# VH-VL binders against q8ixk2r445to577, part 18

Target 1, 133 residues: q8ixk2r445to577
Amino acid sequence: FFGMLQNKGLTDYCFDYNPPDENQIVGHQVILYLCHGMGQNQFFEYTSQKEIRYNTHQPEGCIAVEAGMDTLIMHLCEETAPENQKFILQEDGSLFHEQSKKCVQAARKESSDSFVPLLRDCTNSDHQKWFFK

## First folded at step 10 (VH-VL)

Design gc29
Fold by OpenDDE, look of step 13:
Structure gc29 (fold): chain C 133 residues (1-133), chain A 119 residues (1-119), chain B 112 residues (1-112)
Amino acid sequence: as target 1 above (133 residues)
Amino acid sequence: QVQLVQSGAEVKKPGASVKVSCKASGYTFTDYYMHWVRQAPGQGLEWMGYIKPNSGYTKYHQNFQDRVTMTRDTSISTAYMELSRLRSDDTAVYYCARSKHYGSGFDYWGQGTTVTVSS
Amino acid sequence: DIVMSQSPSSLSASVGDRVTITCKSSQSLLYSSNNKNYLAWYQQKPGKSPKLLIYWASTRESGVPDRFSGSGSGTDFTLTISSLQPEDFATYYCQQYWSYPTFGQGTKLEIK
């Protein structure tokens, strides 16, 4: 699966990654932005290794969750996907993070009018449903 | 046995275009990035860009952005690099080289294609 | 672009010598999550394609003799040939693949 990763509940919002420096793509937070499909910012791939790759850069980036955090941070992909980079995109659209046992939810960023994907307890909310488009 | 076999030497006039091919074998073509690197006579290595054969996504160095086109034919595991509006300083050996999606350098290289641009 | 600076640009040595080539990057190539440095070394002989010697700054590519070693971390890296052999006279390049690849300008190792 590849393309824009769009949220069901937060209509017309997609995973978005736009690092301030293309020579330093790691360490920044993945956000949600209106789906536009332009450029490299909203192109992701879900791989057989259970990675969500930002594959418009080489080496490729992979979304990870750092210890104690609920945000999605860009790391570099590795030959063997580390545990904190493993996600399960389930048939019902839920995006499950294996290590934390939480689901990715579209949420409002604190003290901001912007939106971000955050790890939350798994529910049946459409804000936790995702699909590639 | 991984191999990258490039097309033969080219001689072009200024303003012309050149298209170099790189046929891959011995591995899954779509699992690796294909890079193009050139080397002018007596000079160092210059990265031109890459193509991801699976999707066809390309990234070019800004020095070549408006003149280079990288493509691939997955059915024959072949990558192509076309450079247009050639000038004398484009005279160089052009290499294809593969890399993994996570990096680890360029482990296999083509034999190189000499492109000579002269009036 | 990440700038890679090699030193020296050229050097002369004799068979049996210990040779050291240095490479500096304009920014760190160390990935904190896996503690790897995204740095490679290549050997190129006249009329031949570059050959990968070292990757991850210190891992020797398969088939590369033990006399070749890579060290360093962050922004400073070194390629060492412990005892120079006749077949080692060539040009050597460092390369970063932390981002879009860039090469050092090369170090030509000539026979004294």
Scores: ipSAE 0.869, ipTM 0.940, lowest interface PAE 0.6, mean pLDDT 96
Fold by OpenDDE, fold request of step 19:
Order: sequence, then C-alpha cells, then structure tokens
Structure gc29 (fold): chain C 133 residues (1-133), chain A 119 residues (1-119), chain B 112 residues (1-112)
Amino acid sequence: as target 1 above (133 residues)
Amino acid sequence: QVQLVQSGAEVKKPGASVKVSCKASGYTFTDYYMHWVRQAPGQGLEWMGYIKPNSGYTKYHQNFQDRVTMTRDTSISTAYMELSRLRSDDTAVYYCARSKHYGSGFDYWGQGTTVTVSS
Amino acid sequence: DIVMSQSPSSLSASVGDRVTITCKSSQSLLYSSNNKNYLAWYQQKPGKSPKLLIYWASTRESGVPDRFSGSGSGTDFTLTISSLQPEDFATYYCQQYWSYPTFGQGTKLEIK
C-alpha cells in the first residue's frame, strides 16, 4: 500500500512529514495535516516488512517509535527492519505498533490546534483507524 | 544474475529529445530503485534522478527537473529516461544503476548509452 | 547537495605500491541509530561502467579483492589499495547516499 495515509475518525487528515532539511530527514516528528495530495510530504508506503516508509527521500525514511515515547519519529530504513519500526496495518484499519503493543491514534497536540499520531492503548475508535488513499 | 541492458548510442541535434531504455533482469524489478547517472567526456559522475518502479514515484536533480522524465514499464522490467531540449553539453554517457531502498550504493550498472548532441 | 571532495585528483603509482585515496563530505554521513556511514567507493575503467567496491564506508562488495579496503567515519573517508595490481589502474569515485546521491570528482590512478 502506498499514497496518503488517512485517518478515519479525524476526517481528511493524513500522515505528514516535512523535514526542514532534505539532506537531514531523520529525527523529526511525523504529524497530521489536511490531506492535500500535493508534494512529497504525504506519500508513504506500508510494506511487507511491516514498515511505514517515507518514499520521497533516498535512502527511504521509516517511521519509528523511540523507547519511552509515544510519538512517531522518522528514522532511516534498514535492510532488516528494527523492532521499533514494525507496524501492523490490520484489516479493521487499526495501525498496531508491535514493540509497544499500542495503536496509532490521531490526537490533538497539547496546547495546539494541530494534530499528531500518538501511540495509545488499542480501542475501537475511528481515530485509531487508517487507510491508504 | 542481475543485468541492466541499455539501448544503443544516440546522435541528436540541439533542441531534440532522447529516450534511453534500461532493461532489468535477474531480480524483482519493482523492489529496487532505478537511478540515472551521466558522465560527460573526461568528466565525473552526475546523478540525474531516480524512479521507484513499484509506485512510479520519481525524484529528479534540480539541474534536470524541467527537462528529464523517468518512466518504467513493469511488465517488461524496463526503465526509461527521456531528456528534452538537448544541448551540446548534454553529450555524455548515460547510465542506469540499481540501488536498494535503504542505500548501500549502486550495486549494478547498465553498460551505458552514449548520447551525442551536435549541430 | 552534499559536496564530496576527493584527494588527490590524480596520482601515479607502481605495481605493488600501497595507495590511499581520501574523500571528505560537507556533512556527516554517520547515522547514529545504526552506526553506519552512508558512503560508497567505485572503480571505473575507460569505456566501462562504474563498479561498486565498498559500501557502508568499509564493507567490500562481493567479488572485490581483499586488497581494497575502506575506512573512516563522519566526514573523512579513505580508500586503500594495499598492494596495487596492474588491473587496478583506473578512476575511483566516492559517493554519499545519506541523501540524494552525489559523487566526488574522481581520482585517476595511473601507472608510474
């Protein structure tokens, strides 16, 4: 699957990544932004290796969860996906992070009108359901 | 074995377009990136851009962004690079080269296609 | 673009010599998460395509003789040929793939 990764509950919001430096794409947080289908910052791929890749850069970026954190951070992809980069996009649309055993949820950023994907306990909320468009 | 076989030499006039092909074999075409690199006579290597055959996504170097088009036909595992509005300084050997999604360099190269632009 | 600078641009050597080529990058190519350097070395002979020699700064590509070695980290890298063979006279290029690829200007290794 590839394209925009859109949230079901937070209507019209998609995974978004726009690093300030194209020559340094790692270490920043993935956010949610209105799906616009333009540019390269909303193009992702879910692979058979259980990665969520940022394909618009070479080498590809891969979303990771760092220890003790609930945010999604961009790392570089590896030949073998590390455990903190493994996600399962389930049939019901839930996006499950294997290492933390939590689900990716669209959430409002603290003290902001912006939104971010965060790891939360898995529920049946539409805010935890995602699909490629 | 992995092979990249490119189309033959081209001679073009300034202002014309050239389309070079690169047929891949010996591996799953859609699992790897295909890059294009050119080399002017007596000069170094210059990266032009890449295509991800799976999705068709392309990224071009800014020096070529308005003149280059990279495409692929997955049914025949072939990548194409078209360069338009040719100039004399586009005279070079053009290479296709494979890379993995995570890097590790360009492990396989085509034999190169000589493109000569002259009036 | 990340700028890659090789030195020297050319050098002459004899069979059996130890040869060293240096490559400097305008920014670090080291990824802290995996401790890998996104740097490759290539060999190119006249009329032929480049050949990958080294990747991850120090890993030899399959089929590459042991006399070729890569070292360095961050911004400074070195390609070493421990004992030059007749078939090693060629042009060598470093390349970064930390971001969109860029190459060094090349080092032409000629027979003395």
Scores: ipSAE 0.894, ipTM 0.946, lowest interface PAE 0.5, mean pLDDT 96
Fold by OpenDDE, look of step 18:
Structure gc29 (fold): chain C 133 residues (1-133), chain A 119 residues (1-119), chain B 112 residues (1-112)
Amino acid sequence: as target 1 above (133 residues)
Amino acid sequence: QVQLVQSGAEVKKPGASVKVSCKASGYTFTDYYMHWVRQAPGQGLEWMGYIKPNSGYTKYHQNFQDRVTMTRDTSISTAYMELSRLRSDDTAVYYCARSKHYGSGFDYWGQGTTVTVSS
Amino acid sequence: DIVMSQSPSSLSASVGDRVTITCKSSQSLLYSSNNKNYLAWYQQKPGKSPKLLIYWASTRESGVPDRFSGSGSGTDFTLTISSLQPEDFATYYCQQYWSYPTFGQGTKLEIK
């Protein structure tokens, strides 16, 4: 699957990654932003290796969850996907992180008016449902 | 078994366009990025850009952004690089080279295509 | 762009010599998560395509003789030929693939 990864509950919001330096794409948090489809910062791929790749850079970035964190951070993809980069996009739209056994939820960033994808206990909330557009 | 075979030498006049092909074999074409690198006579290697064959997504170096077009035909595992508005300093050997999405260098290269631009 | 600087630009050596080529990057090529350096070395002979020698800074490509070795981490890297052979006279390039690829300017290794 390619394209914008859009949330069902938080209408018109998509995964967004815009590193401040194109020569240093790792280490920053993936956020949610209004789906615009004009830039490369909203283009992602869900692969058969269970990765969510940031395809606008080579080597490609892969979304990862660091130990003890509930945020999605950009790492580099590897030949063998590490456990913290493995996600399952379910048929019901839920995005399941295998290592943490939690689901990706669209949420408001703490003390901010912005939105971010966060790991939360899995529910049937539309805020935990995602689709490629 | 992996091979990248490029089209033959080209002689062009300034202002013209050139389109170089790179046919891949011995591996799954869509699993690797295809890069284009050129080398002027007696000079070093200059990265021009890449195409991701599965999606067709391209990234060009800013020095070529407005003159280069990279395409692919997945049905015949062939990548193309077209450079327009040629000038004398575009005279070079042009290479295609593959890399994996996670990066491990360019392990296979085409034999190179000499493009000569002269009036 | 990440700038790659090689030294020397050229050198002369004899068969059997130990040869060292240095490459410096304008920023670190080390990925903390996997502890790998996104650096490659290539050999190019006249009229031929570049040949990959080393990747991940220190891993030899298949078929590359043991006399070739890569070392270094972060921003400083070295290609070493322990005992130069006649077929080793060529131009060598370092390359980073931490980001959009860039190459060093090359090191021409000539016969003394």
Scores: ipSAE 0.877, ipTM 0.942, lowest interface PAE 0.6, mean pLDDT 96
Fold by ESMFold2, look of step 15:
Structure gc29 (fold): chain C 133 residues (1-133), chain A 119 residues (1-119), chain B 112 residues (1-112)
Amino acid sequence: as target 1 above (133 residues)
Amino acid sequence: QVQLVQSGAEVKKPGASVKVSCKASGYTFTDYYMHWVRQAPGQGLEWMGYIKPNSGYTKYHQNFQDRVTMTRDTSISTAYMELSRLRSDDTAVYYCARSKHYGSGFDYWGQGTTVTVSS
Amino acid sequence: DIVMSQSPSSLSASVGDRVTITCKSSQSLLYSSNNKNYLAWYQQKPGKSPKLLIYWASTRESGVPDRFSGSGSGTDFTLTISSLQPEDFATYYCQQYWSYPTFGQGTKLEIK
């Protein structure tokens, strides 16, 4: 799949990545933003290696969760996907992070009115359901 | 066997445009980025930009942003680079070259296309 | 742009010599998560397209002779040819692929 990765429960919000420096795209957090499809910030590819790729940069970024953390952080993609970069987009729309055994949930960022994807225990919440447009 | 075959030499006048093709074979065309690199006579290598063939997304070096267009036709595994408003210092050999999405050196290059701009 | 600076611009050497070529980048090319440097070396002979020799700073491309080796990390890199052969006289380029590619200005290696 390729496109905007949209949340079912948080209506019209999509994965978004806008690094401040095009020569250093790693280490920043993925956010949720109103879906617009303009520019380069909201286009991701889900691959046969179970990666979520940020594909408007070369080398491409791949979403990861660092050990013990719950935030989705941009790493560089590798020839063979590291375990912390593997997500399963299931038929029911849940986005499962294999290494942590948790699901991606749309959440309000602490102490702000912005939204971010975070790992949480898997539930049937629509805030844990995702699809590509 | 991987092969990148470019279109033939071009002679152009200042102000014209040139479109160079690069036909890929021996690999899955949409799995690799296609880059364009030029080399003026006696000079080094200058990166111009890339295209991601599956999406058509392009990134151009700022020096070419207003004059270059990169496209592809996935049905014939061919990338194209068009440079407009040519001037004499655009005289160069133009190469296509591929890389992996995760970053790699350019393991295969086209044979080069000589573009001569003379008035 | 990440600026790549090669040294020397040219050198003369004899068959059998050991030579080194250096390359410096304006920012680190080391990705700490995979411990790899996003740097490549190319050889180009007159009238030919460049040929990839080394990637990830030190990994030889398939079919490249053992006499070619790459070393260095971060911002400082070296290409070494341990015993020059007649076919090694060419121009050599370094290139970063940490971001949008840029090349060093080249090093011409000629027969003395």
Scores: ipSAE 0.623, ipTM 0.873, lowest interface PAE 1.5, mean pLDDT 92
Fold by OpenDDE, fold request of step 19:
Structure gc29 (fold): chain C 133 residues (1-133), chain A 119 residues (1-119), chain B 112 residues (1-112)
Amino acid sequence: as target 1 above (133 residues)
Amino acid sequence: QVQLVQSGAEVKKPGASVKVSCKASGYTFTDYYMHWVRQAPGQGLEWMGYIKPNSGYTKYHQNFQDRVTMTRDTSISTAYMELSRLRSDDTAVYYCARSKHYGSGFDYWGQGTTVTVSS
Amino acid sequence: DIVMSQSPSSLSASVGDRVTITCKSSQSLLYSSNNKNYLAWYQQKPGKSPKLLIYWASTRESGVPDRFSGSGSGTDFTLTISSLQPEDFATYYCQQYWSYPTFGQGTKLEIK
């Protein structure tokens, strides 16, 4: 699966990554932004290796969850995907992080009008359901 | 064995377009990125851009953004690079080269395609 | 773009000599998470395509003789040929793949 990764509950919002430096793409947080279909910073891929890859850069970035955090951070992909980069996109649309045993949820950033994907306890909320478009 | 076989030499007039092909074999075409690199006579190597064959997603160097188009035909494991509005300084050998999604350099290269632009 | 500064531009040597080529990057190529340097070395002979010699700064590609070695970390890297052979006279390039690829200017190794 590839393209824009869109949330079901938070209508018209997609995974978005726009690092301030194209020559340093690691270490920043993945956010949610209105789906614009331009493919500059909203093009992702879910692979058979259980990775969510950022294809607009080489080498590819892979979304990771760092220890003790509930945010999604961009790392570089590895030949063998590390445990903190493994996700399961299920048929019902839920996006499950294997290491934390939590689900990715669209949420409002605290004290902001911005939105971000966060790890939360798994529910049947549409805010935890995702699809590629 | 992995092979990248490119199309033959081209001679073009200024203002024309050229389309170079690169046929891959010996591996799963859609699992690797295909890059294009050119080399002017007696000069170094210049990266032009890449295509991800499974999705067709492309990224071009800004120096070529308005003139280059990279495409692929997955049914025949072939990548294409088209350069338009040719000028004399586009005279070069053009290479296709594959890379892994996580890096490790360009491990296989095409034999190169000589493109000559002259009036 | 990340700038790769390679030196020397050319050098003359004899068979059996120890040869060293240097490459400096404008920013660090070291990834803290895996401790790898995203740096490669290539050999190119006249009329031929570049050939990958070293990747991850110090790992030899399959089939590359052990007289070729890569070293360095961060921004400073070196390619060493311990004992030059007749078939080693060629042009060598460093390349970073930390970001969108860029190459050094090249080093032409000629017979003295």
Scores: ipSAE 0.901, ipTM 0.949, lowest interface PAE 0.5, mean pLDDT 96

Design kc19
Fold by ESMFold2, look of step 11:
Structure kc19 (fold): chain C 133 residues (1-133), chain A 120 residues (1-120), chain B 107 residues (1-107)
Amino acid sequence: as target 1 above (133 residues)
Amino acid sequence: EVTLKESGPALVKPTQTLTLTCTFSGFSLSTFGMGVGWIRQPPGKALEWLAHIYWDDEKYYNPSLKNRLTISKDTSKNQVVLTMTNMDPVDTATYYCAHKLYPGRAFDIWGQGTMVTVSS
Amino acid sequence: DIQMTQSPSSLSASVGDRVTITCLASQGIRYYLAWYQQKPGKAPKLLIYGASKLQSGVPSRFSGSGSGTDYTLTISSLQPEDFATYYCQQHNSYPWTFGGGTKVEIK
């Protein structure tokens, strides 16, 4: 799958990544923003290794969740996907993080007029449902 | 159809507390993402954002008003209430409440506004 | 606080003119920008959200553009009903702030 990863419950909101330094894409948080398709910030690939890759620029980034955290952070991709970078996009639209056994949910970013994807206990909420467009 | 209407006193004395109520229909503040804000406009002047409340009860205030503001909601009555203490003649303005669908969206539907005059 | 500097503060134009209004933010606002139209005695009306997305029911002669700190509202062919005051607003950071307004008057 390749394209903009959109939330079903938040109409017109997509994964968005805009690192402050184009040559240092590691360590910054993925956010949700209005889907616009401009530039390279909202295009991701879901791979056969269950990675969510930011691969419209080099070097490629892979979304990860660091141990004990609930935020989605950009890491460098590896030849074999590490466990913390594996997400299962299920047929019902849920996006399951294998290592933590939690689902990605659209959530409010504190102290901002923004949303972010965060790990939460899995539910049937449309805010935990995702699709590529 | 989403509608909002402001209600409260048209005249307030200096130092008094202003209480404004926004009564709305066509949406619920229990709905994920929804928010209501307050904006004022002194006669002939620009718009000034005052406060905002979201469905999750997070509240944000314009710090230029130095803790004079309190915003709250009553979801069962479809109301948002703004309280502003220690009114001064410079606070004379039209006060609006406005709907916001989600964080990241804009104020898409406004009440018609209520004029509040602060005068001795 | 993010200051929104709107220019011009007023302009005079004729029906059919292309009108451009500029809004400059003191810091980057990542497309968290809206444009409103206000006529005398009326509440503001949303025209553009997300810097470039046209609100439902707004005529296509209105468009928004820009990124970072520089944003523009364009009216491609001014109509009689477009004589009004226009405001930009950022909501990237609290407090949310409006520009000073641009009054578009008949020439």
Scores: ipSAE 0.336, ipTM 0.784, lowest interface PAE 3.1, mean pLDDT 89
Fold by OpenDDE, look of step 12:
Structure kc19 (fold): chain C 133 residues (1-133), chain A 120 residues (1-120), chain B 107 residues (1-107)
Amino acid sequence: as target 1 above (133 residues)
Amino acid sequence: EVTLKESGPALVKPTQTLTLTCTFSGFSLSTFGMGVGWIRQPPGKALEWLAHIYWDDEKYYNPSLKNRLTISKDTSKNQVVLTMTNMDPVDTATYYCAHKLYPGRAFDIWGQGTMVTVSS
Amino acid sequence: DIQMTQSPSSLSASVGDRVTITCLASQGIRYYLAWYQQKPGKAPKLLIYGASKLQSGVPSRFSGSGSGTDYTLTISSLQPEDFATYYCQQHNSYPWTFGGGTKVEIK
């Protein structure tokens, strides 16, 4: 699967990554923003290694969850996907993080006028359902 | 249909506190993502954002107004109230409240605005 | 605070003209940019949100573009009802700030 990763409950909002420096693509938080498909900011790929890759120039970025965190942070992809970068996009649309055993949920970002994907206990909420468009 | 209407005094004396009420319909501030903001515009001048309140009662203020602002909501009444202390003639402006659907969106529906004049 | 600089502050144009208004942010605002139209004695009307998304009910002659710090509102063919003042607004970070406005007048 590839393209814009859109939230079901939060209509017209997609995964978005816009690092301050295009030459330094890692270390920043993935957010949610209106689906617009402009540039590469909203283009992601779900791979066979269970990675969510940010499609950009090499080196490629992969979404990771750092220890003790509930935010999605961009890391470099590795030849073998590390455990903290493994997600399961289930048939029901839930995006499950294997290591934390939590689901990715659309939530409001603190101190900003935006939403972010955060790890939360898995529920049946549409805010935890995602699909590629 | 979403509608908003500002109400409050048209005239305020210097040093007094202005209290404005935004009464709205067509949406609820109990709904996830909803927000209401206040924006003012001095005659012939540009727009200035004042404050914003979200459905979860998170609030933001324009720091340029030196903590003179307080925003609150009464969800049951579909009202948002803005208070502004220590009013000065420079605060003379049309005050608007506006609806904002989600974080990341803009103010898509505005009240008609209420003119507030600060004068002795 | 993020400063929004609109240019020009005013312009004269004729019906049918292509009009472009620029909004420059003092720092990157990542498409958190809206455009409003305001007529005398009226509240602002949302035209564009998310830098390029056309608000429902707004004529297609209006369009928004840009990225980073540089954004533009374009009216492809100016109509009589388009003579007004236009404002950009960023909501990338608090405090939210508006541009100084651009008054589009009849030539």
Scores: ipSAE 0.365, ipTM 0.821, lowest interface PAE 1.7, mean pLDDT 93

Design q31
Fold by ESMFold2, look of step 12:
Structure q31 (fold): chain C 133 residues (1-133), chain A 120 residues (1-120), chain B 112 residues (1-112)
Amino acid sequence: as target 1 above (133 residues)
Amino acid sequence: EVQLVQSGAEVKKPGSSVKVSCKASGGTFSRWAISWVRQAPGQGLEWMGVIIPIFGTANYAQKFQGRVTITADESTSTAYMELSSLRSEDTAVYYCAKSRYYGRSSFDYWGQGTLVTVSS
Amino acid sequence: NFMLTQPHSVSESPGKTVTISCTRSSGSIAYNYVQWYQQRPGSAPTTVIYEDNQRPSGVPDRFSGSIDSSSNSASLTISGLKTEDEADYYCQSYDSSNKHWVFGGGTKLTVL
């Protein structure tokens, strides 16, 4: 799968990656932003290794969750996907993070009008449902 | 170093078309967001549309929908903007500009501009 | 969609400080980054502020940007004015509803 990774509950919001330095893609948080339909910073690929790749730049980035954290952070992709970079995208749209046993949820950033994807206990909420377009 | 070099000035008659080129160097052209922005004499900047060459997809400002076509040729690293059905109010300097990302970043590199004059 | 409104002109003496406003007509100014461009006569615009308050490399630190949610506006502040700061200045933001970029009308800065 590839394209814009959209949230069902928070309509018209997509995964978005906009690092401060386009040549330093590692270590920044993935956010949610209004879908613009133009690819690039909202273009992601879901791979057979269960990675969510940011592959419009070289070297390619893979979304990861660092130990003890709930935020989705950009790491470099590796030849064999590390466990913290593995997500299961179910047919019902849930996005399950294997290592943490939690689901990706669209959440409002505290003290802000901004939205981010965060790991939360899995529920049946539409805010935990995702699809590519 | 990123460079955007545009084609030279043009003089056109009303009702005709113009095609301005924007040759890119110094980066990965296919992954850029290339916008076209115009500026009539003594007036402000007006965004016309954008293309991301790797996807071949262009998006246009409502005002220009149906009159503007934005394309890219990856083999020459060149973007093009064609404006049809020209009128005198289309007299302007036309710029190409690169942004890092669509929607969240500035236009960080600009071409030198191309003057298009529409006159009888 | 929304408009970005700037004063048509501002002027101030060398060494002083000027602030150029950029007011968004609908929707919050804070939801989308605001950029500022400087344009000298006969030249293409150049970025002086991006992402509300960041300076590109080579832009003097006397240029600063800010957002004021209560007035729904962005501001470009230039301190220690120099005669070479005389130019047109444009704010710019993204229109999420129409999926395109919007420029302000521009402000002519005169350094007397």
Scores: ipSAE 0.018, ipTM 0.628, lowest interface PAE 8.0, mean pLDDT 87
Fold by OpenDDE, look of step 11:
Structure q31 (fold): chain C 133 residues (1-133), chain A 120 residues (1-120), chain B 112 residues (1-112)
Amino acid sequence: as target 1 above (133 residues)
Amino acid sequence: EVQLVQSGAEVKKPGSSVKVSCKASGGTFSRWAISWVRQAPGQGLEWMGVIIPIFGTANYAQKFQGRVTITADESTSTAYMELSSLRSEDTAVYYCAKSRYYGRSSFDYWGQGTLVTVSS
Amino acid sequence: NFMLTQPHSVSESPGKTVTISCTRSSGSIAYNYVQWYQQRPGSAPTTVIYEDNQRPSGVPDRFSGSIDSSSNSASLTISGLKTEDEADYYCQSYDSSNKHWVFGGGTKLTVL
């Protein structure tokens, strides 16, 4: 699966990654933003290694969850996907993080009009449903 | 350092087409969004459209839909803007501009501009 | 869709401070970054403020950007005005509704 990773509950919002330095793509938080369908900063791939890879940068970035955190941070992809980079996109649309045993939920960023994907206890909320488009 | 170098000035008749090129150097062309912006004499900046070269995806301002085509050649790091059915109102300096990503980023580098004159 | 409105012109003496406003017609001005470009006669635009009110290298700290949500406007402030600052200034933002970049109408700054 590849393309825009769009949220069901937060209508028209997609995974979005905009590192400050175009030559250094790791270490920043993945956010949600209105889907534009143009690829690039909203292009992601769900791989057979259960990674969510970011666009076509080399070396490629993979979404990771750092210890004790509930945010999604871009790390470098590795030959063997580390445990903190493994996600299961389930049939019901839920995006499950294996290590934390939590689901990715679209949420409002504190004191902001922006949105971010956060790890939360798994529910049946549409805000925890995702699909590639 | 990143540079955008555009093709030379054009003089065109009404009803004809013009194709302007923008060659990029000093960076990774495929990572960028290349926009075209024009400026009529004594007027402001007007965004025309954009292309993401690596994806080949383009989007155009509504005003120019059906009349403008933006393409890119990754092998030569060159973007193109073709405007058809030219009219006198299309007389302007046309700029290519690079942005880091689609949407919220700035145009951090600009071409030198290409004057297109449309006159009978 | 929205428009960005700038004053047509502003003027001030050297050493003084000027502010150029950029008002968004609809939607929150803070939703997307506002960029500012300087254009001298016969030249291509150059960036003076980008994204989160940042200055590119080479742009003096006399230039600063701000957002005022109450007036739904962005502002470019130039302190210690110099003759070389005389130029046209354009604000720009992104319209996420139609996926277009939007420019303000431009402001001509004259240094008296």
Scores: ipSAE 0.829, ipTM 0.934, lowest interface PAE 0.7, mean pLDDT 95

